# Designs tried in a protein design chat: VHH binders against Vitellogenin-6 (vit-6). Part 23

Target 1, 176 residues: Vitellogenin-6 (vit-6), of Caenorhabditis elegans (p18948r1340to1515)
Amino acid sequence: ANCVVKSTKINTFDQVAYRNQFTPCYSVLAKDCGSEKSEPRFVVLMKKINEKKEWKNVKVVYGENEIEMYKTEEGLICRVNGEEIEYQPESEIEKKQYNIIWLNKNTLKFDSDDVTVQFDGVNARIHLSALYRNQQCGLCGHYDNEKETEFYDAENQENTIPKFAKSYLYKDSKCN
Key: E = the ipSAE of ESMFold2; O = the ipSAE of ESMFold2 at other seeds; V2 = 0.75 times the mean of E and O plus 0.25 times the DockQ between their complexes.

## First folded at step 15 (VHH; framework vhh_8k46_1)

Design b34 (from b30 with M104Q; at its last look DockQ between E and O 0.04; V2 from the best seeds 0.00; counts 0 for: pae O 14.0 > 2, placed apart)
Fold by ESMFold2, look of step 15:
Structure b34 (fold): chain B 176 residues (1-176), chain A 123 residues (1-123)
Amino acid sequence: as target 1 above (176 residues)
Amino acid sequence: AVQLQASGGGFVQPGGSLRLSCAASGFTFDDYAMGWFRQAPGKEREFVSAIRSSGGYKYYAKSVKGRFTISRDNSKNTVYLQMNSLRAEDTATYYCAASHYWPQREYETYQYWGQGTQVTVSS
């Protein structure tokens, strides 16, 4: 199942499209919501980082790892646990649990058995394994094959689209 | 032994209110999401509402949102369903259930079930 995230439009895992505006605060695109008592296996976050251009920062928290991808004037940058990864054609960064792949100079792919995130500095495409049916939440919806409940918020309450989107803002000192 | 004891059902006229309670024992209540389901005669069991173990996340079927309120008291091992503005289509046996997963709409994902309490909405 694929969620396509553009600057002003999101097409969810359940093929529902709606308009969304990103802010300088992280929003949760997709998150493992499957267990009450375990930490999320993954969280995919996105924020806007430029006043005029539709440049974004994407952060993937996967297990104990934090992967950050963002656009600069000089190209797309990737950091893994704070360490910058240089662009290399025909190469990839392999870890035990995930891979990071440069598809080209302007497109990165975070690849794992649970979630795949393809990002070009502006737009993202998120693929989620079938294991997360009914176990995923975020701006990409609930992956439950139910369009009627797609806009349940982080409290799982059905809401108007603006309230739904606001419920997935990630809190930090900048945005509290 | 695990027990879920639902109570508070009864007969009520349309527009009326009832409050259901479900007392739990035999498991660590505050580790489980709690849900309410209902089954009308001749129909499949359907999702009504659910609440996460913390009490912060609450879920409602579209047909009951705005009329029903779920809550829980982890110190009393009890989940509640306040049902307001009741309608004839709310007539059913109401079951409480517990799940180790975050609340889901599929009744097959709940591990523990109560025996239910009857709610009848009629004039």
Scores: ipSAE 0.000, ipTM 0.164, lowest interface PAE 13.7, mean pLDDT 79
Fold by ESMFold2 at other seeds, look of step 15:
Structure b34 (fold): chain B 176 residues (1-176), chain A 123 residues (1-123)
Amino acid sequence: as target 1 above (176 residues)
Amino acid sequence: AVQLQASGGGFVQPGGSLRLSCAASGFTFDDYAMGWFRQAPGKEREFVSAIRSSGGYKYYAKSVKGRFTISRDNSKNTVYLQMNSLRAEDTATYYCAASHYWPQREYETYQYWGQGTQVTVSS
């Protein structure tokens, strides 16, 4: 299943569309929300970089690895564990657990058995393995085949989108 | 009408134990995450623990991890909080809450709230 983020529009894994205003603080787009006995196998985060432009930063936490992708005036940047990866056409960077692939100078793909993230600095497409049905959470929904109740509150009514979105704001010491 | 009825509070010595229960009615309990929050006199309401609708994911505030255990029985529409090794700073009114979302520490994500049960830990 695919979640598509175009600027501020999110089309969830369950094909429910809504708008989210991203902030300079990371929000969780998709996350392994499984077993209490283990840490998430992946977390996909997104934030807004610029007040006037819809440029985004995407971060993928995958196991012990942290992959950042973001747009600058000089182009799209990819950092793996803090180290920049330069554009190399017609090649891919292969690791044991995942691959980093430049689809072109302005589009990157993080590819793994669990999650695939394609990003061009503004828009993202997230693909999840079917193994994560009913085990995923985030702004991309719950991946549970329930379109009509994805945002419903406790009184079985559709929730306010800002309240839903606030629940997935990623908290750290710099963002409250 | 939705009701969350918390019970099991009381007075206890430091190092003691209490078990809180929260009985739910008026909604489909199996579809909701459940949480426990507490509020001490003069302080803001704070997160204690939460559990996924299925019981598979459990989350604890750092201050209670290893001492408190959350559980639920969906056949009885009830969530529990086993509190061990209680300390004076655990003194508070404890509230149970229900959320349509995955368990979160932010109280704004919970739609239904109980009236609370008082826990007092003193010498």
Scores: ipSAE 0.005, ipTM 0.139, lowest interface PAE 14.0, mean pLDDT 78
ESMFold2 (binder alone), look of step 15: mean pLDDT 84; pTM 0.852

Design b35 (from b30 with K58R; at its last look DockQ between E and O 0.78; V2 from the best seeds 0.65)
Fold by ESMFold2, look of step 15:
Structure b35 (fold): chain B 176 residues (1-176), chain A 123 residues (1-123)
Amino acid sequence: as target 1 above (176 residues)
Amino acid sequence: AVQLQASGGGFVQPGGSLRLSCAASGFTFDDYAMGWFRQAPGKEREFVSAIRSSGGYRYYAKSVKGRFTISRDNSKNTVYLQMNSLRAEDTATYYCAASHYWPMREYETYQYWGQGTQVTVSS
């Protein structure tokens, strides 16, 4: 139960593929939408770093922690609560809340019991615990074992931003 | 119209305490996360602290963690910043802000901004 997010294509938790174009505004890839409290345990966000590059910024909000992953000219950067951490491929394997794991110098993994996010600066792969069936929302779908077919047309052309995908793009004057 | 009014600033000696308040109107307060940012003259605005809409999650800059405490009272549409063990580097204009988005540490996340209140820490 993986969601694969590339620059122009998303393959959801329910194996539905559609086209999406990221902007310098955040889009919600996956979010805890099922808890009684209005405060999700996690939110996974992605945006382009600017209009000129396909490099992305991924933000994982996990409880009171904010993890940022993004690519620079010097390589892939990870910040935890605003503070950069160095490449250490085995540094946090035994954490009880979450771990940050360098799979290599060009790929980071955020790992927790709720959500796992793997990111290489351009593309992301998201895995959710089975506890979030019917309890997650975002560009990665609803994790409800149903497929979406709204992106197909009679000429086999895919739409770039379907209506539901637009609902997960941040809308404000500062990034639009 | 949305209004965020910060108050409670003043002059204090190093090691002292202040409590800032930000009263909100013009939006559904219970749906919004609230944040505090500060700006010293000639410097960029920097993140201080934030609290989610229900008060369950709280966020702090490293420089203030353990010294500052954010809280909110949704019945009064007010967010608070308790500032203890104040230092000279805490001198700044403090701004409150509101957003229903994530993440909390980026000033671009915040949709509404108040006029600041001055905090001056000096002997």
Scores: ipSAE 0.605, ipTM 0.842, lowest interface PAE 1.4, mean pLDDT 83
Fold by ESMFold2 at other seeds, look of step 15:
Structure b35 (fold): chain B 176 residues (1-176), chain A 123 residues (1-123)
Amino acid sequence: as target 1 above (176 residues)
Amino acid sequence: AVQLQASGGGFVQPGGSLRLSCAASGFTFDDYAMGWFRQAPGKEREFVSAIRSSGGYRYYAKSVKGRFTISRDNSKNTVYLQMNSLRAEDTATYYCAASHYWPMREYETYQYWGQGTQVTVSS
């Protein structure tokens, strides 16, 4: 299953489309909600770089690893645990738990058995293993093959789209 | 009121060890990840280590990995940083912090901050 995240539109894992606008605060796109409450196996986050550009910063938290991808005037940047990885055409950084692949100079892919995130600096595509049916939450929905419950918020309450989206937005005085 | 009280700093010779503690109160400790940051005079505050609320995931800056170990005791509302093989570059004020957000390596993620404890490594 795929979730397609564009600057103003999201098509969820359950094929529900809705309009969303990102801010300079992180929003949770997809998160393991089936494991221990404080230790999801993955968390995928997105925010705008600033209010004026549609460029985004994506963070993938995967176990004890944190992968950051974002666009700059000089191109797409990837950091793994704070260490920048230089662009190398057709190269693949293979780890025991995941791979990071430059599909080209302007597109990165984080790939693992649990979650795959493809990002071009503006838009993202997220794929989840079928093992996360009923065990995922975020702006990409709940991956439960039921469109009626797609917009349950972070407290698992059914809400309108604005309240649903706001429940996955970080509350921080610096960005709200 | 939320309080994070760091302690255990001091003077130590290069190669020595210290154990820092941070006692927390005023919030549900079990729901929060805990982190350690440090700041040397004239430098920006930098990430050192973090631990998720159940202790399953631990995070380390490259400069301290293999030398420092983070742990927590939820029954005592306390996070610890065992610092071994200390070097002069580890000299700094060490701050503990708490957050229920991600990612762990960004100081902006952390909602509560302690006063800090001084670590000085000198020959």
Scores: ipSAE 0.596, ipTM 0.837, lowest interface PAE 1.5, mean pLDDT 84
ESMFold2 (binder alone), look of step 15: mean pLDDT 84; pTM 0.851

Design b36 (from b30 with H100T; at its last look DockQ between E and O 0.02; V2 from the best seeds 0.00; counts 0 for: pae E 15.7 > 2, placed apart)
Fold by ESMFold2 at other seeds, look of step 15:
Structure b36 (fold): chain B 176 residues (1-176), chain A 123 residues (1-123)
Amino acid sequence: as target 1 above (176 residues)
Amino acid sequence: AVQLQASGGGFVQPGGSLRLSCAASGFTFDDYAMGWFRQAPGKEREFVSAIRSSGGYKYYAKSVKGRFTISRDNSKNTVYLQMNSLRAEDTATYYCAASTYWPMREYETYQYWGQGTQVTVSS
């Protein structure tokens, strides 16, 4: 299944579309919620870089690794555990547990058996293994194939969506 | 003080229905996900169902999906569990719980617990 984030629009794993205003604080897009609370196999995070551009930072926490992807005036940057990985056309950076692939100078792909994240600095596409059905949570929904149309009408969609979105703000000392 | 008061339990024949309620006080109900767990004698407390603070996202144990329905009324600070097509295996003490953390299925994540209400399904 795929979750697609286009600027502020999110289309979830369960095909629910809504808008989220990203902030300079990370929000959880997708997270392993089937493992122990402190030991998720993956966490996919997104934040906005500044107030006037649609540019985003994406962070993937995968096991002991942190992969950061973000756009600058000079192009798309990738860091692995703090170390910048240069653009290398037609190459991929292989690790034991995942691959990092420059699809082109403007698009990066983090690829693993659990989660795949494609990012161009503004938009993200997250693919999640079917093994995470009913075991994922975040702004991309819960991947549980449940329709809940009885609980969402036009008058209440805005109230439900803002509260839902705020519940996945990633808490740290700088963004509490 | 924080209180979660579960009610609505009782005795019922297989195939019957019950509706559990859990009234909450002492915290901002709208900020908490609510869960139902159950425990049969000699067994571990097990997850039954959960509903996030928005009311839009609901989770069910495989054993109860399609038979139980969770809902919440934030204006009354109350979560409900509608239990249909009850089976002998559903016999347990049912506890409601509240949390601001994930995962919803893990009982150790829940911060506040009610005293429970007994559900007995017997032929």
Scores: ipSAE 0.006, ipTM 0.124, lowest interface PAE 13.5, mean pLDDT 77
Fold by ESMFold2, look of step 15:
Structure b36 (fold): chain B 176 residues (1-176), chain A 123 residues (1-123)
Amino acid sequence: as target 1 above (176 residues)
Amino acid sequence: AVQLQASGGGFVQPGGSLRLSCAASGFTFDDYAMGWFRQAPGKEREFVSAIRSSGGYKYYAKSVKGRFTISRDNSKNTVYLQMNSLRAEDTATYYCAASTYWPMREYETYQYWGQGTQVTVSS
């Protein structure tokens, strides 16, 4: 299943569309929520990084790795654990548990057996394997074939759309 | 009342070792990831290392990978930073921090902060 995330609109894994406005603080798009105690196998985050343009920063936490993708005046940048990955046309950068694929200079794909994230600096498309049916949470919904439960928050409580979206803001001392 | 108390800093010559400790109280330690950050005079606070709540996943800044080791003892509510092969550039105040949120490398993620302990590396 696919979740399509645009600047003001999200189409969830269960094909529920709603409006969302990103902020300079990270929001959780998709997260492994299969266990409350275990740390997630992946987390996909997005934030706005420019007030004048619809540029975004996407961060994927996958195992021991943090992958950051964002748009600049010079093009799309990818960092893995803080180190920039050079653009090479039609090449793949294979890591132990995942691949980084430059589809072109303006589009990057993070590819793994669990989650795939395609990002062009503004919009993202997230694909989850069937293994995460009923185990996914975030702004992309719950992937449970149930539209009635799509807006359960991070504490699994049904909420209005604005409260649902706020519950997936990445809480820290600088972004409340 | 949440408290994170870092200790174990001091003077050391280049190439030496120190072990920092951070004792935690006032929250369920087993549910929190723990991190170490440092700040030298006139510089920005920077990420050093982090460890997830279970102790399985560990994160390191590139500048310390292979020299520093993070660990935790959940029975003692304590996180440690073993610092080997110390260099003058490691001189800083080292802060421990705690969070249930991601990502581990950003200081904005961390909910609770300790007072810090000074590490000085000089000949």
Scores: ipSAE 0.000, ipTM 0.134, lowest interface PAE 15.7, mean pLDDT 78
ESMFold2 (binder alone), look of step 15: mean pLDDT 83; pTM 0.845

## First folded at step 16 (VHH; framework vhh_8k46_1)

Design b37 (from b33 with K58R; at its last look DockQ between E and O 0.85; V2 from the best seeds 0.69)
Fold by ESMFold2, look of step 16:
Structure b37 (fold): chain B 176 residues (1-176), chain A 123 residues (1-123)
Amino acid sequence: as target 1 above (176 residues)
Amino acid sequence: AVQLQASGGGFVQPGGSLRLSCAASGFTFDDYAMGWFRQAPGKEREFVSAIRSSGGYRYYAKSVKGRFTISRDNSKNTVYLQMNSLRAEDTATYYCAASHYWPMREYEIYQYWGQGTQVTVSS
């Protein structure tokens, strides 16, 4: 199953669609919630870069690696652990734990056995391994084949869509 | 009230070592990731290292990887930074910080900050 994240619409892993607005604060799209919250194996985050454009910044935390993808006037940028990597038509450097793949100049893919994130600077598509059934939380829902529990918030409490979405939005960071 | 008290700074020659400590109180230490940042005169505060709450994942700036080691002792509410092979460019005030959030390399997501401790690396 896939979660499709557009600027105002999210289609969850369980095929539930709803409207959401991103802000300059990070929201959690998908996260490993199967164990203690302190050690998720992955976290996928998204925020708007600014209020004028629908350009987004996506951060993928995968183990001890942090991958950032975002669009600029000069094109789509990828940073791995703070270091920008160059566009290559073919894969140049591949690590055993994950790959960064330029599908074209305008689309990046983070690919691992656990999670795959495809991003074009505005919209994202997230795919999870079946191993994360019942072990995932975020704006992409819970991946549990149950639509009625899709909107349990970050504290696993059932809520309206706006309260559910706000529970995955960062509160105590600098956001402007 | 939340307090983060960094200590262990000082003067050291290039190639030397120091160990920084940051004692925490006023929050549930075991639920927070801890980070170290530094700021040299005239420079912006920059990321040095971070460690998740269980100690399972550790993060390092490229400039310090292989030379610095972060660790934590949750029974003492303390995070440490072992700094080896120190260089002149490591001279800065070092700050510890705490966050519930991800990613670790962005200072904006850290909720609590310590006062800092001075590290000076000079001949």
Scores: ipSAE 0.667, ipTM 0.870, lowest interface PAE 1.2, mean pLDDT 85
Fold by ESMFold2 at other seeds, look of step 16:
Structure b37 (fold): chain B 176 residues (1-176), chain A 123 residues (1-123)
Amino acid sequence: as target 1 above (176 residues)
Amino acid sequence: AVQLQASGGGFVQPGGSLRLSCAASGFTFDDYAMGWFRQAPGKEREFVSAIRSSGGYRYYAKSVKGRFTISRDNSKNTVYLQMNSLRAEDTATYYCAASHYWPMREYEIYQYWGQGTQVTVSS
């Protein structure tokens, strides 16, 4: 299943659409929530990086690796564990447990057996393995194959979405 | 109140070793990832190493990977940094920090900071 973020519109893994205003603080788009006793296998984060443009920074935490993708005036930048990876047309940068692929100079793909993230500096597409059914949480929903009540509680159906979205926004950080 | 107290710094010659400790209090240590950052005079704090709350994932700056080892003892609320094969470029004040967020390499996501311990590597 796919979660699609287009600027501020999010279409979840269960095909429920809503809007989220990104900020300079990270929001969790998708995270391995399968066990409280183990570290998540992956965490996909997004934040806004420019006041006047819809530019985003996406961070993929995958095991002991941190992959950062973001747009600049000079183009799309990729860093792996803090080190910039050069644009390599028609090639794939293979690492131990994942691949990083330049689809073109303005679009990157992080690819693994668990999660795939495609990003162009503004928009993201996240694909999860079926292994994460009912084991994923974040702004992309819960991957529980339920559409009509994904964000609702027992009392106040429409008020659930803002509370849900704010629960995945970083708090008490220096990005305030 | 939250306190992170770093210790174990000092003067060593190049090639030497030091072990830093950071004792934590005032929060649930087991819920937090712990990190080490360093700052030389006139520079920004830079990432050195981090360890998740379970100790299952460890992160290192490229400049220290293979020379430094991070560990934690949750029963003692303490994180450690074993620093081997020290170089002059490792001279800095070393700070420990705590966060329940990701990613580990960005100092902005750390919520609690210690006052630091000085490490000086010189002939």
Scores: ipSAE 0.721, ipTM 0.883, lowest interface PAE 0.9, mean pLDDT 85
ESMFold2 (binder alone), look of step 16: mean pLDDT 83; pTM 0.849
ESMFold2, look of step 20: ipSAE 0.638; ipTM 0.859
ESMFold2 (binder alone), look of step 20: mean pLDDT 83; pTM 0.842
ESMFold2 at other seeds, look of step 20: ipSAE 0.632; ipTM 0.861

Design b38 (from b33 with I109F; at its last look DockQ between E and O 0.83; V2 from the best seeds 0.00; counts 0 for: pae O 2.1 > 2)
Fold by ESMFold2, look of step 16:
Structure b38 (fold): chain B 176 residues (1-176), chain A 123 residues (1-123)
Amino acid sequence: as target 1 above (176 residues)
Amino acid sequence: AVQLQASGGGFVQPGGSLRLSCAASGFTFDDYAMGWFRQAPGKEREFVSAIRSSGGYKYYAKSVKGRFTISRDNSKNTVYLQMNSLRAEDTATYYCAASHYWPMREYEFYQYWGQGTQVTVSS
C-alpha cells in the first residue's frame, strides 16, 4: 500500500484522507513500530522549509544511514550521511541495502526492501513492504486495514486529528 | 538533574590514540541514543559518532569512520569513543549528548549535553 503526502493533505496506507499542515519541525510520516523492537529499521520524516513556497525536506533514517532530500532554488538536493549526491540521469546502483534513484532531475526515489519514498520537493509517496502490516505508525496511519483506529497517536490512544498529528512532531532546538 | 560527564581528553601526537568516556545520570540511559560531537574554535559543532540505545546501530562521520569506534555499557550508564590514528584536524572539544529522537547526525536532535573534554593533536 501507498501513503500520499501533499502539502495540506495526507492519504494514509489505509485510504483515509485528512488535512495536515507541515511546520519547520519534522513530523514522522512513517516509522517501523514493531511491538518487539526498540530500534526502528526506518523512520521517514518531513518538514516545511519555505514560508512562501510548498517546499519540503524529507529525511529517511534507514539502519545506519540518513538520507535527506529537499528543494532549493538550485533544484532538488539529496544528501546521504551529510554528503551531497549529484543528479545522474542514469540511475546509480550501489548494491547495498538501499538505492537512491533520480527518476528525473526533479524527483528522487529512496528504494529498499522495507520502504520506498518518492519525493519531488513538495509531495511524497511512501510504499511499505507487507512485512510492516500492523508494524507501522506515523502520519501515514497504521497500515492495519482499520480506518476507525487511523488517528490513534504515537502512544496508541484515540485522538482528534490535531492531537494525533502533534504526537508525531519532533521538537528540536532549531524549529521552535 | 541530568548530567553528562565527558573525560579522557588530552594532548597526543599525530597517529596516537585516546579513549573518551561519558558517564550519564539523571535519566533512563537505556532509552536514549548517545552521540559525540566536536567543536574547534571558530567552527560549528559537528557530528562525530552515535550509538543507539541497545548498541545495535552505530553512526560515524565520514572523516572518522574506520579510525573511531563508539561503544556503550548500559550497566555503567557510560558511552565510549575509542579514537585511533589521530590527526591534527581531530583537535577539538568533544561533547557527549543524548537523544530520544531517531535522527543521529544533527546537533538539534539531542536534548542533553555534557561539558566536553579537550582533545589536542599536535607535533
Scores: ipSAE 0.566, ipTM 0.843, lowest interface PAE 1.6, mean pLDDT 85
Fold by ESMFold2 at other seeds, look of step 16:
Formats: structure tokens, C-alpha cells, sequence
Structure b38 (fold): chain B 176 residues (1-176), chain A 123 residues (1-123)
């Protein structure tokens, strides 16, 4: 199943489409909600970084690793645990638990057995393993083949779309 | 009121060891990840290590991996940083912090901060 995240629209894992406006604060797109609350195996986050060009920053927390992908005037940048990774077509670092793949200069793919995130600086496509049915939450919905529960918030309460979206928004010292 | 009290700093020769402790109160410790950051005079605060609330995932800066070990004891609301093979560049004030967000390596994701404890590594 795929979640397609565009500048103002999200098509969830359960094929529910809705409008969402990203902000300079990170929002949770998809998260492992089947494990201990303190130990998600992955968290995928996105924020806006340039209103004029709809540029975004995507952060993937995966196990003990943090991957950041974002668009700049210089092009698409990838950082792994704070260290920038050079564009390198068809090159791949020895796999530990995931792979970072440059599909081209303008498109990155984070690939793992749990979650795949493809990102071009503006839009993201997230794919989840079927093992996460009923075990995922975020702006991409719940992956439960149930459209009626799609907008349950981070506290598992049914809400309007704006309140649902706000429940996945992270406030940090740089974005309020 | 939230309190994070770091202790265990001191003066140590290069190659020596120290164990830092950070006692927490005023919040549900088991719901928070804990982190250690450090700041040398005139430098920006930098990430050192972090540990998830259950102790499952542990995070280390490249400069300390293999030398420092983070751990926590939820029954005592305390996080620890065992620092081995200390070097002069480890000299800094060490701060503990708590976060309920998932990214661990950037200080802006931490909501609560301690006052810090001084670590000085010099011959």
C-alpha cells in the first residue's frame, strides 16, 4: 500500500484523499504504532521549507538512524545521522538495515523491509509492508482497510481533518 | 516543575573514565527519551548520545561511538553516560535532556534541559 503526499493533498494508505497544508513544523506522515509507544521501528516526518517552490524536508527515523532529505537551491540533499551523502548514481553503501538510493539527481529513495520513502524535494510516496496493517498511524492514515477511522488522531480519537492533522504536528524551538 | 540534575563530572586525565548521572523529576520518565549534549566554551551545543524510554534504541554521535555507553534505570528515573577513553576534545559542560519526539540527534526536539555537569580532560 502507498500513501501519496503532494503539496496540498494526501492520498492515504486506505485511498482516502484530503487536503493538508504543511508548515515549518514537522508533521508525522507515517509511524509504527504497533510497537511500544516509545519504540516505533520507523517514523516518517515532513515539513515545509520554501513556500514559493513548495519545497519540503523529510526526516526518516529508522531504528538508530536518522535520515534527512530536503531540497535546496543547490539541489536535493541527503543527510544520514547528520552527515551529508554525495549524489552517486547506481552507487550503494554496504547495507546495514536499509538502503539510500539516488534514483536520479532530483529523487531519493529510502528503502527498508518496513517502509520505503521516495522523495523529490516536493512530493513523497510512502510504501509500507503488509506487516503494518492495523499498526500504522499518521497523516497517511491507519492502513486498516477502514475509511471511517482514517482521521483518528494520535490519541486514537475521531476528529475533523484540521484537528486530526494538528495532532501529528511537532512543535519545536525553530518552528513556533 | 520539571528538574533534570546532572552529576558525576570532574577532572580526568586523557584515557580516563567518568560516569555521568542525570536524575529526573516532574514528568513521567518512562514516556520520555533521554539525551546527553555537550558544549565547550565558544562552541555550539552538540549531540552526544540518546536512549529511548525503554532502553531499546541507543544513539551516539560519531565522535563518541565505541567509547561512551548510555543506559537508563527507569525505577530510579535516572539516565547514565559511561565515558571511557576520554580525550581532550571531550572537555565540555554535559547536559541531559528529555524528549517526547522521535528524532534524537538535534537539540530542538528536546523539551526539558538540565543545568549540566563539567567534564575536563587534561594532562
Amino acid sequence: as target 1 above (176 residues)
Amino acid sequence: AVQLQASGGGFVQPGGSLRLSCAASGFTFDDYAMGWFRQAPGKEREFVSAIRSSGGYKYYAKSVKGRFTISRDNSKNTVYLQMNSLRAEDTATYYCAASHYWPMREYEFYQYWGQGTQVTVSS
Scores: ipSAE 0.499, ipTM 0.815, lowest interface PAE 2.1, mean pLDDT 85
ESMFold2 (binder alone), look of step 16: mean pLDDT 85; pTM 0.862

